# VH-VL binders against UPF0128 protein PH1314, part 5

Target 1, 225 residues: UPF0128 protein PH1314, of Pyrococcus horikoshii (o59052)
Amino acid sequence: MIKMLEGYYIIENPGVVPAERRFRMKDLKAWGYDLHLGTIEGERAYFISKTGERHEGETYIFKGKEYHVSRTQKEIPENARLLARIIIERGNPYLEVWLEEEDVKFPLTKEDPRIILKRIWEKEKLNQLLKHVRAVGLTTDFYKDNVFTQGIPLPYEEYPPKVRRVLREVKDIHRDLTGFGRFVFQYFGEVDKMHNYRLYWTLPTLHLFDIDIANEVDKVLGMLD
Below, E stands for the ipSAE of ESMFold2; O stands for the ipSAE of OpenDDE; V2 stands for 0.75 times the mean of E and O plus 0.25 times the DockQ between their complexes.

## First folded at step 1 (VH-VL)

Design s3 (from s1 with heavy chain Y99R S102F S103W G104S Y105G; framework fv_siltartoxatug)
Fold by ESMFold2-Fast, scan of step 1:
Structure s3 (fold): chain C 225 residues (1-225), chain A 120 residues (1-120), chain B 107 residues (1-107)
Amino acid sequence: as target 1 above (225 residues)
Amino acid sequence: QVQLQESGAGLVKPSETLSLTCGVAGGSFSGYYLSWIRQPPGKGLEWIGEISHSGSTSYNPSLKSRVTISVDTSKSQFSLKLSSVTAADTAVYYCARGRYDFWSGYFDYWGQGTLVTVSS
Amino acid sequence: DIQMTQSPSILSASVGDRVTITCRASQSISSWLAWYQQKPGKAPTLVIYKASSLESGVPSRFSGTESGTEFTLTISSLQPDDFATYYCQQYNSYPYTFGQGTKLEIK
């Protein structure tokens, strides 16, 4: 059973969040309220509650549809940890989140968590990098040499100004991602040939996978197997 | 349960390399970042750098040319080397481990600290 | 680098008092700020993270607030164990930087 917090927001800016990280709208129905499409006035989105009251809200995009979520006064508890379950549906990753404080049973999966988490991390990382490559007018061919992941093959000053700008922005992103985010992957082994695991994080942000999750998953799985 | 403890020489001569080790008891390195932070006597705190279980490092730019942080996962340790020391490097050195979460740039586990004096 | 400035440098107060200390960032750090307590001869201890989140095991008399680049740590009713030096720390960007400290002492 999914236990969601009112006022919990995964996405800070839906316009810049990669499609692969979209919040799973089915999970929002597990809240004590039904979600409704609201009205947009000026630069703010407003949600109309079941009781007819107007609330300032946030918009999430899922499968091409826009949903407005009411902002409530209920906040994530200060000592709470969030548990996340990653689901692959039609080739796309989705997140389901729960409070660790609440008694929740994670579904078992036949899929190897290593592959799931690596796929999500690679899609997220690629989307962030592609956004910046496009912004500075370079072709996608530039990053195929692993320049953005393995470092600079030439001294920085030897690159053309346009390339220097991209390299600086990629390094800033990598620094910022590393500085923001850490999360714990815990693997509980197999039950009837199904994998059992948990992801812990304090709060979801725009940079959900801001560490090298594939390397950390491989290490944890190696230690437990 | 988790305990961090610094060890290493308390006296280092000017121009030599300061070397410290942090022992981590009761836990895995996987998924955690480990930092070194120093505090000169009577002064404030200065972050030196951090390292992951995989060996990925980030250093304070003011110290980057002199600092090396490394891990030894088989011994549950990580180490700090600071080269070309001067009297300005005299400080209590702490190792610290942050909670592994999305906004871990803060430290909820600290070693007791070890005083390193740079003197002839 | 982001500079963190604390005020006051020294604050004198009595048991039972309500005290507030402040920390100002030289640029926006959102909510990425922590507060630490340090007693003489001891390592710092985490009190608040993410500007207003109380660390597990820390008494409820401690609270943090934010307003733009200004951050405060409030102790609603001082106890003897609260006299210490307090440091703020930003973790919005590298390098992580600390304030210079506020010494809370007995009046």
Scores: ipSAE 0.000, ipTM 0.406, lowest interface PAE 19.1, mean pLDDT 61

Design s4 (from s1 with heavy chain Y99L Y100E D101W S102E S103L G104P Y105G; framework fv_siltartoxatug)
Fold by ESMFold2-Fast, scan of step 1:
Structure s4 (fold): chain C 225 residues (1-225), chain A 120 residues (1-120), chain B 107 residues (1-107)
Amino acid sequence: as target 1 above (225 residues)
Amino acid sequence: QVQLQESGAGLVKPSETLSLTCGVAGGSFSGYYLSWIRQPPGKGLEWIGEISHSGSTSYNPSLKSRVTISVDTSKSQFSLKLSSVTAADTAVYYCARGLEWELPGYFDYWGQGTLVTVSS
Amino acid sequence: DIQMTQSPSILSASVGDRVTITCRASQSISSWLAWYQQKPGKAPTLVIYKASSLESGVPSRFSGTESGTEFTLTISSLQPDDFATYYCQQYNSYPYTFGQGTKLEIK
């Protein structure tokens, strides 16, 4: 009776930063997007584009592809500095994000993103989340709301009870491990009588690990505004 | 029903490049990592490396300087190249599938294996 | 690299016996361990994943347990089809590493 459609489901982390995060599609040709923190004056924005349209900025290697990262704002909101200090002070060495006095650094590592995610999944809280996600029946009992496939987040109260429970757990874990990122779960449907899904963790720059497998960058950008 | 099948030359000369291909049928690349694993005659298993549908690779550090794994999704296959081979590279080579969606890497389907002998 | 040490190297047993094979990790690997069965001339096949989860289609006589860095594979009542070499594999860290194998043979 109840069935989730194949697609992407965006999970926000509003718990650490008081202001709502805003993500904006920047350039249709460049597959670029910005990260904004709330409505605070002097808000921080970063533009990330795939090679094809050159942007001035730092160059990083990610999944064997070259990406350009540009800062579009110089002023950094105070709550972003607080968030970075929280991440650093909790001793999570696998989240490479920090805020400096004058600037925000978002390094994309040359290390395979799966190693970073695997190290994070080694933490008890993420292992407990995976067990909880299975236990609440997302792999055996799904809700048939097709709006989930559009990757647009619903107000919390509009999600089915089982999904709301998972979202509460994800928000709790986000407070401990990451304040800039998001979780995205992708549902692959039923294969060999098993329901298959994947949890993705996004970097502060809004890159999805395994985005090339997860679908197209432009489809992800369509979810942000 | 997923089937993996290795193919390539069974005899390679020392110092040359070992080249193998794995064909994947009856299942999807999406949501899975494809690995190469080898087993010298009478010995244990050694993981060589893995590749995703998008071409992202991870290699065993002991082999990293000699190994290249590539994927051709249009042909539903992925391949292994191991350069500068020696007699120590004589082994049965397996391709295997690992679940990506749960990230921890165990292998639920294996190819039949192909013996590669390195000799003059 | 994480070292996986299997014992015994060879285990002789009779049909109907209960047998246990052990695997020790040199470091904590949580529950990220799989067991494979390999028959002569064949590829390995998955038996257990995540230390204690039985793979679909594998007989219920197979079970896995964990205690710290020590893992066991138990076969409660040996059948003729069970005589094979068994390998453990950790997947907590890259590179993935296997134990050296335990050959289960007819007494």
Scores: ipSAE 0.000, ipTM 0.415, lowest interface PAE 17.1, mean pLDDT 59

Design s5 (framework fv_siltartoxatug)
Fold by ESMFold2-Fast, scan of step 1:
Structure s5 (fold): chain C 225 residues (1-225), chain A 119 residues (1-119), chain B 107 residues (1-107)
Amino acid sequence: as target 1 above (225 residues)
Amino acid sequence: QVQLQESGAGLVKPSETLSLTCGVAGGSFSGYYLSWIRQPPGKGLEWIGEISHSGSTSYNPSLKSRVTISVDTSKSQFSLKLSSVTAADTAVYYCARVDYYGSGSYDYWGQGTLVTVSS
Amino acid sequence: DIQMTQSPSILSASVGDRVTITCRASQSISSWLAWYQQKPGKAPTLVIYKASSLESGVPSRFSGTESGTEFTLTISSLQPDDFATYYCQQYNSYPYTFGQGTKLEIK
């Protein structure tokens, strides 16, 4: 749970100009803004801020899309999407999925069974995929000379071939999915980009994977022959 | 609230350089771009170019060899210079701002200034 | 360059009428189109952006639609204050280009 996101909702802004006409980094820095690396709903993302703090109405750039942070869920534009929250329990990522804007219409001591069942389903599917990820040695950190690596995101072509193969397969699967959230891989590396990286990921749409998609992921991760 | 106001000589001789300034007041928003847009008599609007607060420019290719847009942050002013003018450059010249975090379109305009190119 | 063609050049109408002005792009511009209103002797003002989004403070009688490279601005019930020249503008690619304008005049 990321406490700084408490009371905030992340939306895709439908009114943003195409990326080629968005701000130049030189302009942003001259105005006192800078590009910061932080967390949005549990995901590592870039955002633009003068102070490194997230503010209502500021624009954040993540994987080529712009997101706005709003404190009020009911003020979200009709075509915007809500994202899931990521919870870390005993070192493992789990999903809390927001099913409806009206989730809070139930008393605190009572919850819609459909919401409970969806949360259980998503947690279990994520756990299943994490077992396969661990089995092939993928982790949130990669190290060299016994040092854990944290760094900057790398262009796709600069990741090691095994990592690029997994990323490509997951991106292809994600492209075909619809629903509440999205699947994200982020990789971080040090100056020797081909050998040092950190993997961060979230699977808010994991429950939509059918068995054939899951088997393709398992095959790419080396669990199936 | 933001206010934009153009100023400069209203009459320029052929072959000379047209020089205009846009003053920015109010400053409700930061992180915007300013454009120069002109309107020849009886014609539509023509985009000349844009500039950021830091001085980064983009120009209409049809005017690029003759146009220079600059900024003076200390005076909150943007300036347009258009060299080698002809009668075809006679127009009302506007400065306008765009907020790419908002509409991405020109939400504030100056009042416009008429520049006549005549001997 | 992307060419923007507006029609009609002049539209005569009466208060209370529903009017539609059309703008066509020579290439795909997605939804990156704005509409501006210009009254005599004054600067243009933004009415619609991103093809169909109403600018803050603009009356709800104004609406925009898109179909491929064809865009329309509709005023559902003309008021006296609406008689002006209207321009469309694409902001999909540099250089930004405008239509040649539609003059909406009283019958």
Scores: ipSAE 0.000, ipTM 0.395, lowest interface PAE 20.5, mean pLDDT 61

Design s6 (framework fv_siltartoxatug)
Fold by ESMFold2-Fast, scan of step 1:
Structure s6 (fold): chain C 225 residues (1-225), chain A 121 residues (1-121), chain B 107 residues (1-107)
Amino acid sequence: as target 1 above (225 residues)
Amino acid sequence: QVQLQESGAGLVKPSETLSLTCGVAGGSFSGYYLSWIRQPPGKGLEWIGEISHSGSTSYNPSLKSRVTISVDTSKSQFSLKLSSVTAADTAVYYCARGSYDYVWGSYFDYWGQGTLVTVSS
Amino acid sequence: DIQMTQSPSILSASVGDRVTITCRASQSISSWLAWYQQKPGKAPTLVIYKASSLESGVPSRFSGTESGTEFTLTISSLQPDDFATYYCQQYNSYPYTFGQGTKLEIK
């Protein structure tokens, strides 16, 4: 039976999908999602659903096209080990202070007092940011939001001035959280501000909105059978 | 496995700009710094500079006025330009990937095979 | 700049020997030192990082130690494949600097 795709996300061709629609397989499982492989109009596609749902062999309608799920990916395939390694490496707190402490070169470990102080400071900034984001109707929890199946947000220029100010503040705070004047950790899902804007930023985890990791996930998904 | 490969002209005239590109394949360089390191024939290793995936650079002060490193993430490559070259710039040039283990600076876990650049008229 | 000085410049040894090469930093670098092996005509390969951590795939006969600004690379039982030039590198401070190299050659 053909079903509606509520709460699902489809990648029809990883190479042509904007970064905001890319994802990390390890993060998806942690967020309570399963990855499915299939086809849409005969072309390879990836389908994401909430954990505990069975989709193998089903057919769905997405944007007026039929999507066929051929396999649910429950195990981490050999190629996915690279993603797990990259996510672990990118998610470590040393990246948050790397360039901010150029005057003081030191080993960064999870128990280094300088990293602990940085994390406390960042948590305070994150708490302030959450209040501002919610005040303008934005979400910081995209894995509980139907953002992957609902329409694209308004182009940046079409937001009211007050909302645009808050969006810039969110972006500035996000950059500030990484602590890098020159090594900028981009938040997940920002596209060209002149055409459209999509926020896929989720607190409290910096790794969840790493554009570079999203690009690597896209490459690995292209290698999966 | 990650593979790095240098390419560019092997012969450069004095006073001109040396230009090399490093292609990165088989793995991610997001979260890593990518470096250029050179070795004059029969001599030791000299670090030139590094660049992050986002384009943040650090250069050896001895070369800083002549060096530019850039990255093109869409092509999975990064490049070196060294201006005003002299015979002293004749060396094998290596690209290398730096660090992934929670340290401030970079040690180099993967190296390209190296390309000899000779500065001669 | 931090100067890295290796000793000896040339070390002659036989297969089966225990050999130790030294690298001394002109100032404190904590444990931020790596060791590389370079065979003629080839790129360097990583042996040790963070002074004493063995790189994956490197034989267990290689080990590193540190004492203040003095660092050592030890090969407990030298094999034919180990004859090469070895370089230390500090990564505590910019610019990263390498030692001048120690050539390990057959006695």
Scores: ipSAE 0.000, ipTM 0.398, lowest interface PAE 20.2, mean pLDDT 62

Design s7 (from s1 with heavy chain G98D Y100D D101F S102W Y105D Y106A Y109I; framework fv_siltartoxatug; at its last look DockQ between E and O 0.03; V2 from the best seeds 0.00; counts 0 for: pae E 17.4 > 2, placed apart)
Fold by OpenDDE, look of step 2:
Structure s7 (fold): chain C 225 residues (1-225), chain A 120 residues (1-120), chain B 107 residues (1-107)
Amino acid sequence: as target 1 above (225 residues)
Amino acid sequence: QVQLQESGAGLVKPSETLSLTCGVAGGSFSGYYLSWIRQPPGKGLEWIGEISHSGSTSYNPSLKSRVTISVDTSKSQFSLKLSSVTAADTAVYYCARDYDFWSGDAFDIWGQGTLVTVSS
Amino acid sequence: DIQMTQSPSILSASVGDRVTITCRASQSISSWLAWYQQKPGKAPTLVIYKASSLESGVPSRFSGTESGTEFTLTISSLQPDDFATYYCQQYNSYPYTFGQGTKLEIK
């Protein structure tokens, strides 16, 4: 459960990065999209646009196809699921989003996950995530350090209660929210109520598109300030 | 350092198709939208349209019937085609990067611009 | 389309002056507003994004504020290099739209 090497404290849940995840309307809105019911080339379909881009009753051409907005959805239909996954194509990650209604799959979008994450984090004022993100793929890497005193990393037994609480929260996130995560931590001590530390945190990118999970991760990162 | 550079014919005849290419050097298309923006001489700026790495496009409704934007990731370039041009399409054409990850849909990197004159 | 109205169209000022340029949106654009600086014969350069965030490399004398649908660009103390045309731009909704511009010239 506890692994230390050369002053590193590691919290790791080997879990599994999910192939796909179900999301809510609040998530889709956080991503900066409206969901529409209408027609594409005269055929009934669901599709999305950026928030405020399209309105009910509008007909427009997009990628050579005619779209008609019959209704802008306030909620995901009861008989439908909003799903998304991260895929790698030619070495690049994409967030693929679709809606399943009964046995019909409606593709919604395929975008760079970094674009959508940025929208979420800015809108929700998730400043820790914005500041400390370093890489986005199937997993997302965060790096945060506050090293102001040189020294040897302390053993876990010498961690202050506040830091132990942070580590407990990390374990809870890995256990209850993400099922996968790697948290690498070095702690050098506390001076004037300021914690001296360095951390690496890897989480499944797909889970960060859940606004509630993103908020929890941001809070935990902020606890070290 | 990422750099953008427009290229194409600077003179186009009325009713013909304006064709421009923007080369992206020093970086990837991934994580960004790429836009075309034009500025008639002595006038303001007009957004033409954008494209993502995945090929998702959005066009200005005022031009959508005549505009096609495409991307070639293998060549690190994207292009603009504007059909049925008139004198009103005479402008300096810019390509720009939408730095979505850090700056949202603001344009943080621009090409130097290329003047396209529509004249018979 | 969302209309962006800048004021004034022309602003004459001296080095060292504090100046403010205003941009008003015809409807809500949240904070998705950028400011650009453009010098003659050059491409625009990003100054402010998200209404109040300073672009990297831009001097701290530049700042942006927002109140409802009204946005301001302020230069606390004008320097010779600041005389140019400034544009606001909304990126809340398609199509992206620009203000008509404000020419900041030497008095």
Scores: ipSAE 0.000, ipTM 0.477, lowest interface PAE 14.6, mean pLDDT 91
Fold by ESMFold2-Fast, scan of step 1:
Structure s7 (fold): chain C 225 residues (1-225), chain A 120 residues (1-120), chain B 107 residues (1-107)
Amino acid sequence: as target 1 above (225 residues)
Amino acid sequence: QVQLQESGAGLVKPSETLSLTCGVAGGSFSGYYLSWIRQPPGKGLEWIGEISHSGSTSYNPSLKSRVTISVDTSKSQFSLKLSSVTAADTAVYYCARDYDFWSGDAFDIWGQGTLVTVSS
Amino acid sequence: DIQMTQSPSILSASVGDRVTITCRASQSISSWLAWYQQKPGKAPTLVIYKASSLESGVPSRFSGTESGTEFTLTISSLQPDDFATYYCQQYNSYPYTFGQGTKLEIK
């Protein structure tokens, strides 16, 4: 039994990740998760407040910030409503879970997130990035955070001119999409031409399955037809 | 597999708008950029501009104030409009595709070209 | 804009000859250069892309090389079908620009 906490839970290295962003605790248990003393089916579970309050404990990096977190030993009620997303931090997957009753809100838009995704994927620059990712081969490990040349980025000048142009435009799109990071593909582009380019994407919905990222990308591209 | 075919009026009066369409057959526009390129009689090639399947355009700065390229995915075609034409715009107009992202913008498939004469 | 200077303007040769056409960029374009063949009354066709990569279906007698901002197209043993005008094109930067062309004609 746990009191209703303002915040969310982080599950490190989940073995199975659900496709839904809103679910009940009983659904997590049906998928094999148990939120108790430090682990979810052997994975670590941490609590962080929605305001970013840090708990004393093990240190890890999340959303570009260092957090000291404590494991929870409290059991979440079976009927608690949960919201979830997956994030990649230092190449490790984390399932971020919030209690709905804590009034935790995802970024809001008047448009259906699927329509936004379709519009973004309709932009040629994203399609070209996905073509590059697909051409370097599929991986069965959706935990990878670098998909170019199966994890090895190329020096900026060795990318084709169209890719270099798209990387510059992706920086602008990423700026515009900061509020939608939970619902849309996120890319990072060139930081410095003197360093190797890294291209990757995270799509919280895509990462809610134990799936091949390229297969889900193909599904999204199918929405263009 | 993919074929490109230009169409439109072969004669345009000075000061009017030149309008051409490129039909795409045998495959999808998706993943490709499509360009317009022209060649005045007896002269070399000049790139006019390009468009993606999603409608993103880039134009040659020398023509940018007069050029509009658009795409109609439902008809599998894209179009060129060049306003305020003069005799200097008389040329064979080609549409062309950069088919392979990995080859980087080389034009691998071209239409047959259509001659547009600007004359009163 | 990047200027592409192509030479010679006209090249007279015989079947069986080895010929070389040169193209020079006014600034660095890395390897982002293509060569096209154009026969009278027809559209250009792609021969070489990325400076030295042979387009599918193009005979192996065609080859491209690069050295800095200088690029060459070589035909190792001319065939009758090779007499045409050849154009280089840079696609490193917008706007894309072409050389003025080299007319390869029968001697």
Scores: ipSAE 0.012, ipTM 0.442, lowest interface PAE 8.2, mean pLDDT 62
Fold by ESMFold2, look of step 2:
Structure s7 (fold): chain C 225 residues (1-225), chain A 120 residues (1-120), chain B 107 residues (1-107)
Amino acid sequence: as target 1 above (225 residues)
Amino acid sequence: QVQLQESGAGLVKPSETLSLTCGVAGGSFSGYYLSWIRQPPGKGLEWIGEISHSGSTSYNPSLKSRVTISVDTSKSQFSLKLSSVTAADTAVYYCARDYDFWSGDAFDIWGQGTLVTVSS
Amino acid sequence: DIQMTQSPSILSASVGDRVTITCRASQSISSWLAWYQQKPGKAPTLVIYKASSLESGVPSRFSGTESGTEFTLTISSLQPDDFATYYCQQYNSYPYTFGQGTKLEIK
């Protein structure tokens, strides 16, 4: 749904914020991890380590348990799914990640999502996400204030085509990539070849762990710069 | 390999403040909670409270008016202060942390414990 | 507060016996229940988490089950190392609460 209210343009898709999401090896690598098959305390398991930190054949102690690496995976195993969810515990968000092989679950990590997102966004140079993120929970909020003029917000009928294209890209992201989103926008016009605008964008946090979606959001945030 | 170690005075006078620290060797606090739990001699376990890596606390309501838990991230230490103690506060005091993804915050690593006796 | 009631308080058994310890919650705690073993002079050790999941390194003779608000710890064939005090703990809601303990001792 698109709505104009009191100098605001609102693009809202009231879909579902996913409880859990499937991810690819590409995403796990972007998060900074390798996936291993081996043993934990002698039992067959999948587990992760920081990229490049552990090697095939290595035995090591981590968090009081003995790990042995039999094979470092190049891809998610054929009969397995890489899954993650955001949970809130005592007011703090956590990203829980696991591999599900048939009906067996192998926990991989439980981390503060803000640490992982910052790592991803820094390595991939997603500067708009880094600069404009304001809150991370089950959803993530972005706020950008690029207003340098004394003017009042313009009505949609006065938006130039380039601005309308940004709004279409936001609608497409909500429809095609995230399913849920809320984008609140004000446009104050172009002064000295600079667009003057303000925006607030809420998206499901889980989707921002998909590097392709994160890249699209970053691109759209910068389209009027 | 993560190890927890409690330290502090083993004898505290009534009405004074019990003060303990928990040192963490190995590992990281990141993403986990750390709790203080006590056990009077020959009795059961009582959860005192917890602290997150960011400093957020939750306390047992029975102790909330007397307890403070804090963290010093620069030293990888956290502390317990319990004010206005009585003989009923005599116990072995443990620090403990959750460990496994699937445990849902169950305590898989405990310190050795330290006995604190409250007596005149 | 959620009260956790363990039974029995003392259990006498012989090596090789099958024993069951029961813990009942005063209200629903879903599956957020842990079992701990404690030997004299030592800290507790996690045995079971999430009602039925074995902690790493715990022998397979230990198992946990749940039914409504009743939770059980079963040791299928007692070994000498299993004589200890056992505590259940709910971690569904603050404050976290423990049962009063079950002392498992040699007959």
Scores: ipSAE 0.000, ipTM 0.403, lowest interface PAE 17.4, mean pLDDT 86
ESMFold2 (binder alone), look of step 2: mean pLDDT 90; pTM 0.939

